# VH-VL binders against N-acetylmuramate alpha-1-phosphate uridylyltransferase (murU): the designs that were tried, part 31

Target 1, 242 residues: N-acetylmuramate alpha-1-phosphate uridylyltransferase (murU), of Caulobacter vibrioides (q9a2m1)
Amino acid sequence: MSQAPKIAMVLAAGLGTRMRPLTNDRPKALVEVAGKALIDHMLDRLVAASVETAVVNVHYFADLVEAHLRAREAKGLAPRIVISDERVQALETGGGIKHALALLGEGPVFVANIDSIWIEHAGAAVDAVAAAWDPERMDVCLMLASTTESLGFHDTGDVFLSADGLVRFKDAGEIAPLVYVGVHICKPEITADGPDGPFSLLPLWKRLAADGRVCGVAPEGLWMHVGDPQAKLAAEARLAEA
Below, E stands for the ipSAE of ESMFold2; O stands for the ipSAE of OpenDDE; V2 stands for 0.75 times the mean of E and O plus 0.25 times the DockQ between their complexes.

## First folded at step 14 (VH-VL; framework fv_ozuriftamab)

Design r4 (from q1 with light chain S92T; at its last look DockQ between E and O 0.97; V2 from the best seeds 0.83)
Fold by ESMFold2, look of step 14:
Structure r4 (fold): chain C 242 residues (1-242), chain A 119 residues (1-119), chain B 106 residues (1-106)
Amino acid sequence: as target 1 above (242 residues)
Amino acid sequence: EVQLVQSGAEVKKPGESLRISCKGSGYTFTEYYMHWVRQAPGQGLEWMGGINPNSGGTGYNQKFKGRVTISADKSISTAYLQWSSLKASDTAMYYCARDWGSREYFDYWGQGTLVTVSS
Amino acid sequence: AIQLTQSPSSLSASVGDRVTITCSATSYVQYMHWYLQKPGQSPQLLIYDASNRATGVPDRFSGSGSGTDFTLKISRVEAEDVGVYYCQQYHTYPLTFGQGTKVEIK
């Protein structure tokens, strides 16, 4: 009933230090997996979910990211690209969304990291997040994966998911079955009252979850966090196998 | 200023019970996890377990599970580590350490509580 | 459980030396952190998530690495850098620390 977001915030401002030496002369967003840049993998998934505009934050090698995205547009590839400039200071996930609020417009948006690659086993994962979105019930809807169906993520998990889709963040030293895999829908205005400068979404999510405002879905698939060179090679091997 | 203040050194005999404490100040106590880390004399660091003070939920290193109890009283911003029956091998320095709840690193540590268990 | 092995186990350095400490894990680690325990003190966080300096940590300290192999460097060691350095993983429970690297200043 609720309409899927047409706008995505794409988080491409990270330094990618764990990806070195691959990121010595390029941003992580432009590191290739199976011949395609990480950011292009994610943009293709968002376009398949009918996203029309991606607001992309930039910091590390910002000119290279922008040039790549303009070349993509010149080839006639969706989505339309809007740049959120963080050259002065990287703002982290919460700060980046707050900085981009005027560019994101009104209404819910997708928020996506660039470093998750996945193979779908049953239906489109991004569409499953959109199908679960209900702004009367939630301020955030997380895309989640089983720790046993994920690679490159810690094996202790992040969250539990109730039968009605509510998220509980794990307690100290607790093993949870699900991990956040870098795609969510949110009301971007939840960041408006955050601190100036860099801040993480996680404390905000925990406060919202305590009020029952964070939901999630765990679509079936194989989920790969491409966080370092070993993880890149593992992801390429798995994609070749599939 | 974030500060973790632990209870004073203890000298005990095997079989005795003991509870040591860690009081947090300068932050919202219930928004962070608290962990206990052991350092036997002349040895390195061992993670014992942690607690979410808001929920009371705990997780233990299996080596210490059943040997100690971790608890918290959020009304006084205090975490506890407790033994029902001490052994000589429990002689160590015990630290509390604060965990933001992401990536499990310890950004602030208490000053340590030396526990000596000797016959 | 993931075991962490630091190298060297101890070293002596002169003020101004470059110091390199490695931490090797028995299997893949998503997050690695570094601490310094100065003599008679509690540990203090230096580096989190392989390369991020904690608040107030001088830029002579740097961290790098991923997967199973991680490095802490001090570009120009100072007298106050004496103590035992520990790496700590978060990928699986129990959380584990390396055995420590004792740094002495001569």
Scores: ipSAE 0.770, ipTM 0.899, lowest interface PAE 1.2, mean pLDDT 93
Fold by OpenDDE, look of step 14:
Structure r4 (fold): chain C 242 residues (1-242), chain A 119 residues (1-119), chain B 106 residues (1-106)
Amino acid sequence: as target 1 above (242 residues)
Amino acid sequence: EVQLVQSGAEVKKPGESLRISCKGSGYTFTEYYMHWVRQAPGQGLEWMGGINPNSGGTGYNQKFKGRVTISADKSISTAYLQWSSLKASDTAMYYCARDWGSREYFDYWGQGTLVTVSS
Amino acid sequence: AIQLTQSPSSLSASVGDRVTITCSATSYVQYMHWYLQKPGQSPQLLIYDASNRATGVPDRFSGSGSGTDFTLKISRVEAEDVGVYYCQQYHTYPLTFGQGTKVEIK
């Protein structure tokens, strides 16, 4: 076991095109689900996990995102906010982390996609990821959820998880029981050798997984992907029942 | 430049076996999945299955499972689609298509292999 | 299997016209992609993940939608845009395509 990261990369630079028309006048990060902005759902989780600094990349409606974050920061409702400016170009997941390497500093970091909202059943899911983190064994630790128990994710799943915590990505046409739900711990420097510009973490993860360097944990709970208006409504319905 | 080059057209009779090929170049063959898509004459596209060339793991459309075999030889960056016993209904254009591996869209396609099965 | 139904099945447009093609899924689809198969050619990727243009795709093409309803638009159709357009879902196996929309130029 290792100490939980105190810094998080919050990925909020997406265009949110699938969330239209809700994103016609605001970024996806500020779309409200059950009366709370998507990014605030994630920030609340990170605060609860004692994250001290949140590096947030911004692109689409960057000024609105930044203003919102500064307001929360001023109220003491957010970690220290550091803006990773991607106004020129959205850099995707890997590119975003690489771009923010100097801001993230040394050591492992949380990476959080604002697309995921979840209901916890057996404790804090973020803490479960932190508890599973072992920098000697792994370079990435993925938060995972059951495809059959989650909402808004593809039914094919992404990965298998061994008893000892190793992640295997599914083969073509293979059904996997677990899906990545947008939160993980990583050594951010794994992105350092990535290409310039936007790139996805997935190819990098697959390479690392082949070397046995990607692990995961599947905490109990209900994970909901909020990627479109229908998913938003579904998530709100489930949250109302909780 | 990424290229997928497929084997030439085939004319076969029912009951015969066949293997067609798709050679990838211009990229790391083992880092992308390869899929096969069928198009019967005058019809739309139909996904048959795919393979992870690195592991050899395969997945099939249930409609074709047991009738076709997808394989790959990563040493020569080649994927295969084979039948043990062809049927007339197998007459179609067959495409190999590369999968980005994230959201399973096909960013590159072979030129197609026409397979004609008739008595 | 998730069925995709495109509308219309065929259309004829004049150069410069706006063209709209819809794709309706029988159930929720997280990822939808679009392809163009020009006459006598292999399909080519046009749009991935509902709204992202593939490399080299002109900006006159745009994609939108989510859930069960997706749309491909050509703002100003050109002669080179003739062919059959297909939507394709990645949500569950088997992967499935729409029946296609044939686009012709008058």
Scores: ipSAE 0.811, ipTM 0.914, lowest interface PAE 0.6, mean pLDDT 96
ESMFold2 (binder alone), look of step 14: mean pLDDT 93; pTM 0.951

Design r5 (from q1 with heavy chain S102P; at its last look DockQ between E and O 0.88; V2 from the best seeds 0.81)
Fold by ESMFold2, look of step 14:
Structure r5 (fold): chain C 242 residues (1-242), chain A 119 residues (1-119), chain B 106 residues (1-106)
Amino acid sequence: as target 1 above (242 residues)
Amino acid sequence: EVQLVQSGAEVKKPGESLRISCKGSGYTFTEYYMHWVRQAPGQGLEWMGGINPNSGGTGYNQKFKGRVTISADKSISTAYLQWSSLKASDTAMYYCARDWGPREYFDYWGQGTLVTVSS
Amino acid sequence: AIQLTQSPSSLSASVGDRVTITCSATSYVQYMHWYLQKPGQSPQLLIYDASNRATGVPDRFSGSGSGTDFTLKISRVEAEDVGVYYCQQYHSYPLTFGQGTKVEIK
């Protein structure tokens, strides 16, 4: 399929402990960068890519996240919000998607963390991921960034990318040039056979990559992982320069 | 129950070869990276390198590159650390440790193999 | 390589004391982890990613910090908490550990 997904899973259930003390009284999704909540930065990017519905998982300070999102809707701002309730137990990335399967509908979805902010140098990065999506060739398409054009990410990288766009995950102790920046497209049913409860997507991605089913794109720009208070200040400084 | 069981203590002379082992059980061996960590007597922990047992791909701390070889036999769920020529300075406790990516912390450790190299 | 400096290098505590151990990195670290090596044993994971307790670790252990400065706290020390505590970074290879903090129970 060549049509961009209209549904996104937005991962907002984390405890945000590295962001303390800023997350002592609010979830990480509501921490502000340059006067705007992290979740709103991401939702605006997804709306610009024609996303109509965001399924948002909640756990830590779930009522605050819900109230914020309902206030956003009340102002007439897209996208439509559907809550995936994880108050009982945090489920990690794979568990969160599996838990939300009935809400995600049929077909591919965007999956987005809330803690990545970026400056685009050439075109819309989310659109680039959608343009590369081909369900005949792939089950997952990752948004990637060069380790030399990213802030707040480890410098060892995550993956290599072939000329055909195929992903290879680095081996133990290997340095890779690209890092996953928290946005991808997937067929959400790849999580269906995972355990109930918490599990990570990474082992699943490695199995799919071994079958040639994981692809990625690395749009040009500057990517910032807003993982802690220093990273928040650095991101604000860089946005002010742009 | 995840367990990492290492081979027994070794007493060697300088110049001898040695291979020590780490057998993983209670999990799918090829789904997790395995690392080796050394602890010289009375000293702290030092990362030596690791292996992806599925691909055989390795990465080394530059300090140990060329001095040791890390390998694995996935058919018997076993990782190895090997020297072709031991030195007295190789006297240490050696641990294998399982890496739970993506944050690269070591969630399970072997019991350790004491290697003593003396003239 | 990123150097990690722990403070103090050693301490002596009584059962029930609060213990604080710091780990300072020479540059920004995305992920910091903590281990305890009890006497005669291999290391065991206590805290991953600065503040997450590993499975089975009692809630008297807590971790905090980000960037270059990280802290491990024991709210009420128990006799079984004796050993050497290590921080470990994942941001750059080689992976590095702090020099260790020896905790003795008097």
Scores: ipSAE 0.699, ipTM 0.865, lowest interface PAE 1.4, mean pLDDT 93
Fold by OpenDDE, look of step 14:
Structure r5 (fold): chain C 242 residues (1-242), chain A 119 residues (1-119), chain B 106 residues (1-106)
Amino acid sequence: as target 1 above (242 residues)
Amino acid sequence: EVQLVQSGAEVKKPGESLRISCKGSGYTFTEYYMHWVRQAPGQGLEWMGGINPNSGGTGYNQKFKGRVTISADKSISTAYLQWSSLKASDTAMYYCARDWGPREYFDYWGQGTLVTVSS
Amino acid sequence: AIQLTQSPSSLSASVGDRVTITCSATSYVQYMHWYLQKPGQSPQLLIYDASNRATGVPDRFSGSGSGTDFTLKISRVEAEDVGVYYCQQYHSYPLTFGQGTKVEIK
């Protein structure tokens, strides 16, 4: 076991195209689900996990995102906010982390996609990821959920998880029981050798996984992907029942 | 430049066996999945299955499972689609298509292999 | 299997016209992609993940939609855009395509 990261990369630079028309006049990060902005759902989780600094990349409606974050920071309801400016170009997941390396500093970091909302059944899911983190064993620790118990994720799944916590990505046409739900811990420097510009973490993860350097945890709970208006409504319905 | 080059057209009779190939170049073959997509004459596209060339792991459309075998030889960056016993209904254009992984879209396609099965 | 139904099945447009193609899924689809198969050619990727243009795809092409309803638009159709357009879902296996939309130029 290792100490939980105190810094998080919050990925909020997406265009949110699939969330239209809700994103016609606002970024996806500020779309409200059950009366709370998507980014605030994630920030609440990070605050609860004692994250001290949140590096947030911004692109689409960057000024609105920044203003929102500063307001929350001023109220003491958020970690220290550091803006990673991607106004020129959205850099995707890997590119965003690489771009923010100097801001993230040394040591492991949380990486959080604002697309996921979840209901916890057996404790804090973020804490479970932190508890599983072992920098000697792994370079990435993925938060995972069951495809059959989650909402809004593809049914094909992403990965298998061994008893000892190793992640195997599924083969072509293979159905996997677990899906990545947008939160993980990583050594951010794994992105350092990535290409310039936008790139996804997935190819990097696959390479690391082949070397036995990707682990995961599947906490109990209900994970909901909020990537479109229908998914938003579904998530709100489930939250109302909780 | 990424290229997928498929083997030439085939004319076969029902009951015969066949293996067609797809050679990838211009990229690391083992880092991308390869899929096969069928197109019957005048018809649309139909996914048959795919393979992870690195592990050899395969997945099939249930419609074709048991009738076709997808394989790969990573040493020569080649994927295969084979039949043990062809049927007339197997007459179609067959495409190999590269899947780069995250969202299983096919960013590169072979030129297609026409397979004609007739008595 | 998730079935995808495109509308229309065929259309004829004049150069410069706006073209709209829809793809309807029988159930929720997280990822939808679009391909163009020009006459006598292999399919080529046009749009991935509903709205992202593939490399080299002109900006006259755009994709939108989510859930069960997706749309491909050509703002100003050109002669080179002739072919059959297919939507394809990645949500569950088997991967499936729409039946295709044939686009012709008058």
Scores: ipSAE 0.862, ipTM 0.933, lowest interface PAE 0.5, mean pLDDT 96
ESMFold2 (binder alone), look of step 14: mean pLDDT 93; pTM 0.951

Design r6 (from q1 with light chain N52R; at its last look DockQ between E and O 0.95; V2 from the best seeds 0.80)
Fold by ESMFold2, look of step 14:
Structure r6 (fold): chain C 242 residues (1-242), chain A 119 residues (1-119), chain B 106 residues (1-106)
Amino acid sequence: as target 1 above (242 residues)
Amino acid sequence: EVQLVQSGAEVKKPGESLRISCKGSGYTFTEYYMHWVRQAPGQGLEWMGGINPNSGGTGYNQKFKGRVTISADKSISTAYLQWSSLKASDTAMYYCARDWGSREYFDYWGQGTLVTVSS
Amino acid sequence: AIQLTQSPSSLSASVGDRVTITCSATSYVQYMHWYLQKPGQSPQLLIYDASRRATGVPDRFSGSGSGTDFTLKISRVEAEDVGVYYCQQYHSYPLTFGQGTKVEIK
């Protein structure tokens, strides 16, 4: 029986180098937008979608991330936190999920970057991804946004989406209407046969998409990639208007 | 171990056709995009366009669209750049460059093919 | 198209000098990359995504910046670092390169 995932992998291990100097003394996950840490923005969205456990990977300033999450738990805030320790080596998204497989348990999980912030126009976006999830039809379901309803993303897009929800990745030099905004559902075991150490999900996604196993949904809203200090200020300005 | 080996230098006259090639080895050819980059004598680098060898899908810099055709034969791991009618202004070094499909940076480059077009 | 202007257009350095090259874009750029073209050679990737060092690139190379202003630094230049350095953007097609910065070693 298809149900929304109760577990999320939260990707907080990145170096955040484009966010410098704001990340010279803290991890990107703890950079604030409108007075609230990026990781807290995402955790609150996941909790609103009934996520019970977040597996959070850590690397850059890992002790600060752990201390922050402990303080959040001390205030009685959901979700439960499990740390996936990458202090020795940053593993990228594919490597991070593979490293955390035992922590993620059986079944599909959300996977979330911490640098997406959005304003919803028609219902909860995370719930829309869960509603589209069907493990018989897909191994991955992407949260997508229009390039015209997003800030901080490149203009060229990432993917096309068919009427029945199938993803096609753009070809070289092609302009696509939709970008991946850093939240998806997957079967985490798709990473199991990947190399030891760091690797990206993107080649895996392209192979799966060629087999019709990658789907997506594009909920209406305004999507903001908070990838650098200019993007942070732009996101804060948009949040103040909403 | 990854290698991009381009076809040899060409000397042509205006109006002639030409196809140059770029053969990839040491990796799965269809899993990466291939791009062509031009460098006119004494000048900088210009992106011309690219191809997904798996699908055959292409994208062009508008400056070169209609001037060249980019293609690939995945059975022999080879990408091509073609002109139907060369001009003297096509005299340049042409590089193929590999793109793994994210953030659009070129991690491996061919050795270049010098194309000289003169009457 | 997004235009990229590098500064300086050329420079001479002694071995051991710190070298700084800037790349300024006409509008916001999400991703910036850097290449070195040594004399008589094809370009080679140095830095991708503004600050990430490509495999095999020595630690003396570093990149920084975001938005419209990006910097490549060589902390202690070596004789092998001669050539033309190019920045390249990915935000909009066509992909564009800076005009190049020629680095000579005295």
Scores: ipSAE 0.728, ipTM 0.884, lowest interface PAE 1.2, mean pLDDT 93
Fold by OpenDDE, look of step 14:
Structure r6 (fold): chain C 242 residues (1-242), chain A 119 residues (1-119), chain B 106 residues (1-106)
Amino acid sequence: as target 1 above (242 residues)
Amino acid sequence: EVQLVQSGAEVKKPGESLRISCKGSGYTFTEYYMHWVRQAPGQGLEWMGGINPNSGGTGYNQKFKGRVTISADKSISTAYLQWSSLKASDTAMYYCARDWGSREYFDYWGQGTLVTVSS
Amino acid sequence: AIQLTQSPSSLSASVGDRVTITCSATSYVQYMHWYLQKPGQSPQLLIYDASRRATGVPDRFSGSGSGTDFTLKISRVEAEDVGVYYCQQYHSYPLTFGQGTKVEIK
């Protein structure tokens, strides 16, 4: 097994339109859930996983995000912060990684979406992904959760997971038991041949999966997608019970 | 330019079989899911089902499951919708619609195939 | 199945008017999309993921909302905007559409 990545790409460049009115005066990354900014929930997880550097893309209210991150960095509560500037254009998931390739360096990286909050039941979920990571076998390792046990995700799911850890993406109209919950490990160079501008990782993942190069792990826990005010309230309620 | 071109209008009788087609061009056919949406005369839109042209995997609206079959021939970038036995209630406009398989919105639509089933 | 109810079912507006269409879901919906079907034409994508304009869609169209309540707005309706508007959910199968909102110009 390979060592866990020490660098993470934190995707915080979204507009957060669905989070309105909460994002009228702030970026989604700085919306508080249970008294903590969304991005801080993720950074806490990354710090706990011994991530040393966080590359963070910024777009909407970029200055506020950057200021927040610098302040946290100064307090020693965050990895080393490197800003990937997407002020000109949001580049989505794949485009964001491609844009940040020089910042990410060589080697596998964590990729983390700030939209996910979770409660762990059996150890650190990020560590489970790291433990499953094998660069010889895979180019992507997805953190997955059960659709029936998760909150805020579509009920159709995304993928199936084989006993040996291989991911298969569902067909049209098919219901899958697992959903991608916004964290994975990848070789960032897989994005190098992507188009210029914004693009999603999904088509790339599908191609890689067809070649048996996408794996996944489904740690025990409760995952919550915080994409709108209702989901935020639901997440806060569950966190309060924990 | 992405185009979905559907087969021509059909006039059938109850009990007859039918297969209509949708040919995709201007994109990699196997990288996008194809769905079928029905619109009865003067009515709204109704999702029937979809297919992954690459794997051949299909999903159906339970309302139509068992009555229709969705298939694809990726060698000619064509999706199909077929009935073994048509009913008068199958009279409708049928659209094929492309979905790239993430959030299942339909960014491109065929021109529609009108199917009329009457005695 | 998730039911989508649009309001109003029909409306008549003057060119330049602001138009608002709502779509209410019976349960939580992660993804909502909007289509326009112009008279005698196939549906066309207007808005995806609640608020993202499809390619080529004028900026007078906007989408908003989350959870169970979604809204499509036309800031200044044009004659070419005549047709039936549909919301569509992707959260659970079967995929479902609203009943449609017919927009006419006076």
Scores: ipSAE 0.781, ipTM 0.909, lowest interface PAE 0.7, mean pLDDT 96
ESMFold2 (binder alone), look of step 14: mean pLDDT 93; pTM 0.949

